# Ledger of designs, part 6: VHH binders against q9y6x5

Target 1, 379 residues: q9y6x5
Amino acid sequence: LPPKLLLVSFDGFRADYLKNYEFPHLQNFIKEGVLVEHVKNVFITKTFPNHYSIVTGLYEESHGIVANSMYDAVTKKHFSDSNDKDPFWWNEAVPIWVTNQLQENRSSAAAMWPGTDVPIHDTISSYFMNYNSSVSFEERLNNITMWLNNSNPPVTFATLYWEEPDASGHKYGPEDKENMSRVLKKIDDLIGDLVQRLKMLGLWENLNVIITSDHGMTQCSQDRLINLDSCIDHSYYTLIDLSPVAAILPKINRTEVYNKLKNCSPHMNVYLKEDIPNRFYYQHNDRIQPIILVADEGWTIVLNESSQKLGDHGYDNSLPSMHPFLAAHGPAFHKGYKHSTINIVDIYPMMCHILGLKPHPNNGTFGHTKCLLVDQWCI
Below, E stands for the ipSAE of ESMFold2; O stands for the ipSAE of OpenDDE; V2 stands for 0.75 times the mean of E and O plus 0.25 times the DockQ between their complexes.

## First folded at step 16 (VHH; framework vhh_8h5u_2)

Design t16 (at its last look DockQ between E and O 0.01; V2 from the best seeds 0.00; counts 0 for: pae E 22.1 > 2, unsure alone 64.99 < 65, placed apart)
Fold by OpenDDE, look of step 16:
Structure t16 (fold): chain B 379 residues (1-379), chain A 125 residues (1-125)
Amino acid sequence: as target 1 above (379 residues)
Amino acid sequence: EVQVVESGGGLVQPGGSLRLSCAASGFTFSSGSYYMGWYRQAPGNQHERVAIITRGGSTNYPDSVKGRFTISRDNAKNTGYLQMNSLKSEDTAVYYCARGRWYGYDDYRLYFDYWGQGTQVTVSS
């Protein structure tokens, strides 16, 4: 029987939540499997880009999903969470569910993972749900597990996505212990439901399960705002993305726009596209705008408006507050093993190995995850 | 190409009224994906948001214009409006229409990405 893998994402689950809150179900999951305590995600640390990095093994400049909001100057197309169905945006890479779907006697399934309800390279999972935030975790879980259990050809790769604790992190801020405790308790209960469902169906022992997230969350404040209107007239540029990384499309001379912004705030770095730090791997894509603004951790870029968020993400990917975790369980994984850190792009080659898929060229390093796997030599 | 174009500005006496229009092209306000806002900028001042209307039709105004200004949309015409009543000299400014975008994956993320060129409103006796 071909190996099976379920990839689960809880959006915005900051790694240190595991240290600061109680997760009895998740801890039990980890105890019987493996944990990577910190996962260094890709810049920018946003939902769409990082979820696509997980399933492609590519930096954002390579897979082409460079933000939650994008603009292509040639086609004049726009991308957003409410406008994400055009394959144009996704076709610069091949996600693992497509690779898997194209294999004989295999199929893929997806419950609202970003990009899974779009035909990519003219391929879509055999089983998928259109994104709808109103659909319960239970319904998503029921569909995914049904597909994993009863499909022909068999579903060998499945994704499951849930919007928490990101939404609550934005609303309450990650440092709100009272509210976040409640939210994270609910998340742990959902993990319990997941495990119970798998056991009930007889899938638990044979299914590989990865539980991870795309990014963390940092505390924001009304006292830490960067108002661009104080520095430049809005008529001089088009805003493609705002905070904490603003994408600027100049309407006048780029240099002039840059000069107006470069000293706007001591808590914001301003980069011409060609001067974006190499460590971000965020330069070599036409969808990256000519100027980007990067706010310091906890600072919010605004346009003469107050932020409704007490937490946010998208900051420098080297910041611990931006990092998620990875836990895994199944026949491919050790039991009771903990690892300090990997890169988020390392997940892809690992998943390919588990599934017996030939990986597309990617930025991941399989060697970083070898110690998690029972069939690999761990040096 | 996405565009918003303001019109309806002009000279009016204190206590008078004006109705500004914002014609949208390249997108549809009624699609449920976009918000609309009105901003103004007086000489030497920063931009000030004077009205916002959400996807659901909820509106918000600062105290400076509350009760006097009304933002609305005509879906059939793909046009936004700002009805300004009881105008005061301090309302003199260039008024801008802007398209707002909401992100569902990142809750509470709203920003305005496209702005018009503005229309001058002068309130003077």
Scores: ipSAE 0.023, ipTM 0.347, lowest interface PAE 5.9, mean pLDDT 92
Fold by ESMFold2, look of step 16:
Structure t16 (fold): chain B 379 residues (1-379), chain A 125 residues (1-125)
Amino acid sequence: as target 1 above (379 residues)
Amino acid sequence: EVQVVESGGGLVQPGGSLRLSCAASGFTFSSGSYYMGWYRQAPGNQHERVAIITRGGSTNYPDSVKGRFTISRDNAKNTGYLQMNSLKSEDTAVYYCARGRWYGYDDYRLYFDYWGQGTQVTVSS
């Protein structure tokens, strides 16, 4: 039988939550498998870009999902919640579930991973759920496990996405120990339910399971606001995305807009597109706007109003607060092994290896994940 | 079969213009992370990058050609172009089209894996 892989994301799960809160179920999962303590994600450290980077192995500039809100200058199209299902946005890459189900006697299943309800290259997961945040984790898990057990051709790759702790991290901030303890306890209970369901169905010993996340979360404050209206008139630009990385499309001369913004706040870096730091790998796509504004950690860019968020993400991907973790269990993985860090783009070639798939060209390095795998020489 | 094939080279006087074409087959420039690049090589020299264009249309040029050369592509024809204006004798070289991939962990941020046969450009009086 071909190897099977379940990829699970708990959105916004900051790596150091593992050290600062109790996770009896997740710690048991890790004890029987592997842990990567920090995953260095892609800039911008937002949900849609990083979930697509996991499944394509590509930087945002290469896969084209460059933010949660985008504008494509070539086609004049806007990406928003109302049109995020247009394949136009997603077709610049081939996600792993497409590659997987093109193989002999294989299919793919998805429970709400970003992009899985889009027909990318005229292909959608063989089994999928349309995104709906009101659907419980249990219903998502029930569908996934049913498809893993009862499909012809067999489901060999499945994804499962859950909105927490991201939603609560935005609402309370990561430093609200009372509320985040309650939220994270619920997450750990869901992980316990996941493991128990897989054991009861006879899947646990032969299914490879990755539990990871797309980014972390940093604390925000009403004392840390950057007011754009104090620096520049709204009429000089179109705002494509706001915070913590603002995407600025000038309506007048680009240099004039840049000059009005460059000294706006000491807590914000202002980049012309060509001056974006090379380490971000965030320059070579038409959906990246001519000017971006990058707030310092914990600072919020606003127009002239207070922010409703107490936590946020999207900041510089070198910040530990932006890093998630990765844990994995299954026949492909060692038991009781801890690894310090990988890049989020490294997950894709590792998954392709586990599934016996030829990876598309990508930015990941298989060698960075070799020590997690039983069939590889670590050194 | 993945191929890139250059055309449009020739003899031109200083100050003149040429347009090179790069026809792609076996893949599409608009898919994945593919970049298209133009390189040149004069006898006895290493390949010199003269233009890169991303899938999204962003371009990069060295100072030696910036403002004189323009890279573009026509996704419908699966063809890239290099418009060379204000040509100088030092632009004399064999020009190569190449397909590129982006690998962030190597000494190179960009790696070209398919090269054309080259087309000669000669700038002389």
Scores: ipSAE 0.000, ipTM 0.104, lowest interface PAE 22.1, mean pLDDT 87
ESMFold2 (binder alone), look of step 16: mean pLDDT 78; pTM 0.789

## First folded at step 17 (VHH; framework vhh_surovatamig_d1)

Design t17 (at its last look DockQ between E and O 0.01; V2 from the best seeds 0.00; counts 0 for: pae O 15.0 > 2, placed apart)
Fold by OpenDDE, look of step 17:
Structure t17 (fold): chain B 379 residues (1-379), chain A 124 residues (1-124)
Amino acid sequence: as target 1 above (379 residues)
Amino acid sequence: EVQLVESGGGLVQPGGSLRLSCAASGFTFSSYYMSWVRQAPGKGLEWVATIKRDGSEKDYVDSVKGRFTISRDNAKKSLYLQMNSLRAEDTAVYYCARDRWYGYDDYRLYFDYRGQGTLVTVSS
């Protein structure tokens, strides 16, 4: 049988949740498969950028989804979660589901994974769902498994996306043990449902399944706010993205704007675009604005508005609180193997290998995942 | 049970015309946007055209604009694609697809059901 792969994302599932909470279903999944305890994601550590990095193997500067909110100065286009369907934003890379469908006898399916409902390079996933937060996990799962089981050409690659525990992390903060315990239990139950569904349909033994996430979550507080209005008049710039990484488009001389912001807070680094640290791989794209502000962990950048979020993400990708995990099960993976860490961009070449696809140029390193795979040598 | 059955495909010379039909059953046809998509040999699935529930709005991929016309008859639960001035690059399996929702301005699509397809071959 041709290899099949289901990629599942639980948004905002911080890696250390696995250490601090109980996940009976997920632990069973891991026991019969593999675990990567920490995945270093890409900067900025936001949903759209990191999900696209997973499926392209590229840093954000390369695939062009550099934030959840973007602006292109040439075309005057805007990108946001409510305006994400223009192929213009996605076409700077080729996601794996497109590559997969270039194969003659293969199809792709998607349940609300970012970018899957957009014709990228004039190619749309054979089956996909428009994003709708009101659609239950069950319905998403039912569609995905139906397509995996009954499609011709066969669906060989599928994605499934779920908004939790991110939404709750924002609402309650990751340190709220009572509420987060409840939320994470539900997530574990959903994983149980997933596994059960696959078993019932006879897919479990032959389907490769990856369960991962795009980022973690850090605790925020009303006591840790950075008010930009205290430093610069709002008439001097356009705000493209706000917190914890603000994207600033100056309306006056860039240097003047920079000088007004550079000492705004001891808990915020201010970078001219050319001075962004190399380790972020967040410089070489026109969609990155002339000035970016990066708040310290747990600090929130605000205007004359109050933030209601008790948790947030988007911070430095070296912070453990920003890191997700990866678990996998299936014919391609070992059983009972745990790995310490990989980069999120490493997932792409691994998936390509599993599916027998030639990967596009990417920033991942296949060697980092070899120990997870039964057909590879592990040194 | 939702069913979509395409027909009308075949061999045609360049410059020729074909009319594809899709018969829908098992759901309230008039409640859904409908689309045509196609898959050329060795290529991925490409969106071709979408029509709104009441037929008031239509959208097309650029390469077929002016040549293809999507239409529907809600009373007959049928979707159509009139293809004129066919080109070699139009060779593909054409699929009828049900859209739960379509954002016309944003090219947002939702395909939850698709037919088995009908082959269109444009060749000299």
Scores: ipSAE 0.000, ipTM 0.238, lowest interface PAE 15.0, mean pLDDT 92
Fold by ESMFold2, look of step 17:
Structure t17 (fold): chain B 379 residues (1-379), chain A 124 residues (1-124)
Amino acid sequence: as target 1 above (379 residues)
Amino acid sequence: EVQLVESGGGLVQPGGSLRLSCAASGFTFSSYYMSWVRQAPGKGLEWVATIKRDGSEKDYVDSVKGRFTISRDNAKKSLYLQMNSLRAEDTAVYYCARDRWYGYDDYRLYFDYRGQGTLVTVSS
């Protein structure tokens, strides 16, 4: 039988939530499978870039989704959640569901993973849901399991995306134990429902399931604000994205804009594009603006000091607070194995291996994940 | 042309109630989170409440929890704020505001449009 894979994301699930809260259903899933305790994601640590990195194995500079808010100076196009359907933004890479469904006798299914409702290279997921945050987890799961069981050609790769705990992490902050306990308990119940549904449909024993996330969450505070208006007149630049990594398009000489910003706050690093640290792999795309501002963990860049989040992400990808986890179960995976860390770009070549797909050129390293797989030597 | 028009403000005694309304036009109202913000005399803007696109989730600043209720009617393109048990410190100009949505990981309340405001005065 052809190998099958379900890739599940719970947005904003910080790796150390696993040690700080109880997850009976997720812990049972891990006990029968594998855990990667933390995944080093890509900079910037935002939802759209990291979800596309998972499914392409590429850093943002190579796949073109460099932030949640983007601007292309040549076409004058803007990218946002209300303007994310133009294939222009997505066409710099080929995601795994496209590669999968172009194979003989295979199709792909998607419940709201970023990009799956866009015709990338004139190809859209064989079965998909248009993004709508009002659709319950149950309905997303029902559609995915229906497609996994009842499709011709068979669905061999499927994705499922859920907005929590990210939404609540922003709202309450990760340090709000009462509210986060309630939220995380609900998520663990959803994982229990997922496993039970797969068992009831006879999928559990032969389906490979990855449960992961794109980033973590850190606490914000009214005491940790960086006010750009106190450092630079807004007429000197166009603001493409604000916090915690601001993307600045100068309207005057960029060195002048840089000099006005570089001493704005000791809690903000200001980079000319060519000076962005090499370890970010965040330089070689025209959508990356000439100046970026990177706030220290827990600091918020503001213009008018109005409403702000109690939790946020997007910070330096070396920060443990920004790292998600990965758990997996299925015939391809060991049982009861824990691994300390991988890079988020490593997930793509692993998934291609499981599915028997030839990966496109990518930044992942298959060797980093081979210890998770029963058919590989781990040395 | 995005337009947000607030109404329902006025003078009210402490402990009284008011219901604010906001009529929206010029955009797909049901695609946006909507918020109420306020500005007390001589102070900066302060966030009051936010409601999800479908009305399923609501959030409030601590000082108004249990007293204020945000709601929306997507068919009528209208946003509401029911304000009960009003206090003198609730005196402010109240603005209806539209969020610019940056995907789900960026719940930073970025208000790209707001109305002209409606004045609420709470005094004896």
Scores: ipSAE 0.000, ipTM 0.240, lowest interface PAE 14.8, mean pLDDT 89
ESMFold2 (binder alone), look of step 17: mean pLDDT 82; pTM 0.838

## First folded at step 18 (VHH; framework vhh_8h5u_2)

Design t18 (at its last look DockQ between E and O 0.14; V2 from the best seeds 0.00; counts 0 for: pae O 10.2 > 2, unsure alone 64.5 < 65, grease 25 > 24.2, placed apart)
Fold by OpenDDE, look of step 18:
Structure t18 (fold): chain B 379 residues (1-379), chain A 125 residues (1-125)
Amino acid sequence: as target 1 above (379 residues)
Amino acid sequence: EVQVVESGGGLVQPGGSLRLSCAASGFTFSSGSYYMGWYRQAPGNQHERVAIITSGGSTNYPDSVKGRFTISRDNAKNTGYLQMNSLKSEDTAVYYCARGRWYGYDDYYTYFDYWGQGTQVTVSS
């Protein structure tokens, strides 16, 4: 039988939640599989970019989804969560579901993973759900498992996306133990439902399942605000993205805009595009704006001092608070093995290996995940 | 068809109380990731959110009404409520009930897609 893989993302699941909260179902999942305790994600640490990095193995500058909000100066197009359906934004890379879909006697399925409801390189998943946050996890799970079990050609790769605990993290802040305990309990229950469903359908032993996330969450506060209006007139620039990484498109001389912003706050680094640190791999794309502002951890960039978030993400990808985890189970994976860290781009070549797909050029290192796989020698 | 209908507005003296109701049809507030919110608009002012409740029951209030207003929901009746106590003259406005949702990729982008026609609340001596 051809290998099958289900990739599941719980948005905004910070890695250290596993240490600070109880996850009976997830722990059982891990016990019978593998765990990577920390996954270093890509900069910026936002949802669209990191989800696309997972399925392409590319840094943001390479796959072209460089933020949740983007602007292309040539075409004058805008990208946002409410305007993400133009293949123009996605076509700078080939995600794994497209690669899989194009193989003979294989098909892909998707439940609301970013980009899966868009034809990329004129290819769309054979089975997919249009994004709708109102659709329950149960319904998404039911569709995914139905497709995995009954499709022709067979679904060999599937994605499942869920919006928590990100939404709650934003609302309550990750340090709210009471509320986050409740939220994370629900997440664990959903994982229980997932496992139970797979067992009921006879898929559990043969299906490879990866549970991961795109980013973590850091605590914010009304006492840690950076008001751009205090530093520069709004008429001097267009704001493409705001916090915690602001993308600035100057309407006047770039140097003048830079000079007005460079000393705006001691808790914010201001970069000209060419001066963005190399470690971010966030420079070589036209969709990255001429000036980038990067707030320190826990600081929020605002206009008019208005912010309602108690938690946020998008910060420096070296911060532990921004890191998600990865757990996996199935015939491709060891049992009871724990690994300290990988890069998020390393997931792609691993998934390609599991599925027997030739990977597109990517930034991942297959060697980083060898110890997770039963068919590989762990040095 | 999705619809929200407000009721319960009226004239009240300062310090008084009112309870607004919001009847939902065509959807359920407790289903999925819906929000229910109360907004108000006073003459010459912008719309102001005065309360929000998630499908899970979590609530949020601005400082202007915190401690005085309480948003709640009866799931069985599919009805939202806004209990307004210690009313002030500055609370005079048209109050709107709205169904809210977020796109899901970033919780910052919460929007309300269906609004009622509003109910007038007047606080005057």
Scores: ipSAE 0.008, ipTM 0.293, lowest interface PAE 10.2, mean pLDDT 92
Fold by ESMFold2, look of step 18:
Structure t18 (fold): chain B 379 residues (1-379), chain A 125 residues (1-125)
Amino acid sequence: as target 1 above (379 residues)
Amino acid sequence: EVQVVESGGGLVQPGGSLRLSCAASGFTFSSGSYYMGWYRQAPGNQHERVAIITSGGSTNYPDSVKGRFTISRDNAKNTGYLQMNSLKSEDTAVYYCARGRWYGYDDYYTYFDYWGQGTQVTVSS
């Protein structure tokens, strides 16, 4: 029987929420498995890019999902809710469910992980749900477990995506302890339901489960706004993405646009594409615009009116507030082991190892995850 | 210059109707896959969302206005509308049109980035 893996994401789950809030169900999951306290994600620290990095092992410049809002100059296409299912956007990489499903006698299943309802390289997940935020966690879980238990050929890789605590983190901000405590309690209950369902179906002992996230969340404020309209007229550029990393396509000389923006705020870094710091690995893709603006942590780039967000993400990936955690349980994983840090791109080669798949070329390092795995020596 | 400009506000009796318009300039709703929303603010209160329409035409309303208000848009005129029926005194507010863009899952409910100057609606006997 081939090994099985369920990959679960709770969007926007900041690593230090584990330290600052109560998670009886998640802590029991960790106690019986492994924890990586701190996952270094990829820049920009946004949802679509980081979810695709988890399943491809690639930096954003290499997999082509470089932001939640994009422009491709070759095709003149905009990435939007009306065309986010166009394989064109996703075809610069091969996600793990495609590789898995092409193996002899294997299937993949998905409950709303970004990209799983797209026919990437003419291959869509064998079983999937079209994205719909109104579908309950219970229904997502019921579909996933039904597919894991009842499919021929068997489902060996499955994904499950949930929108919280990201949605509430934007609404309340991570410093709102009362509201975030309520939100995080609900998430812990969902993790309890997940484990209980897997046990009742006889899956728990032989299924590898990873619970992780794509990024964290930082506090925003009406006192920390950068008004872009006060620095530059809209006629000089096309705005591709706004905050906290703005993507600017100049309509006039790009040096003139750069100079108008350079001193706009001391709380914003302005980069020509060739000057983007090498540590971001965010330069070598046509979808990355000629100028980017990177707000300092907790600052919001706005146009003519204030933001309604109290929390945001997308900032520099060196910021601890942008980092998620990873927990895992199953026959491939040690019991009761804590690890300090990995890179988010390291998750892909680890998952390939667990599933017995040959990884595509990627930016991850298998050696960083060895200590999590029972079949690997770790000293 | 990107602008949204509201019009059609005024004084109306309880039970009456108004239609607000939101004229867009400096961008085209259809070319950028834009969302449109209507918000309102009474003195001393926070902004309340009263309607959104997605780029695909789906609509959403809070319970306070559901069944009484209807959002629509006319891409040929580059204009959005809010039809307000069965108006009550508690609907008295400044009404703002807002533009938004889709930013994936994590930005859906905090989407709107350009706001008009507002138009006053007063519901009074």
Scores: ipSAE 0.087, ipTM 0.580, lowest interface PAE 5.8, mean pLDDT 90
ESMFold2 (binder alone), look of step 18: mean pLDDT 78; pTM 0.787

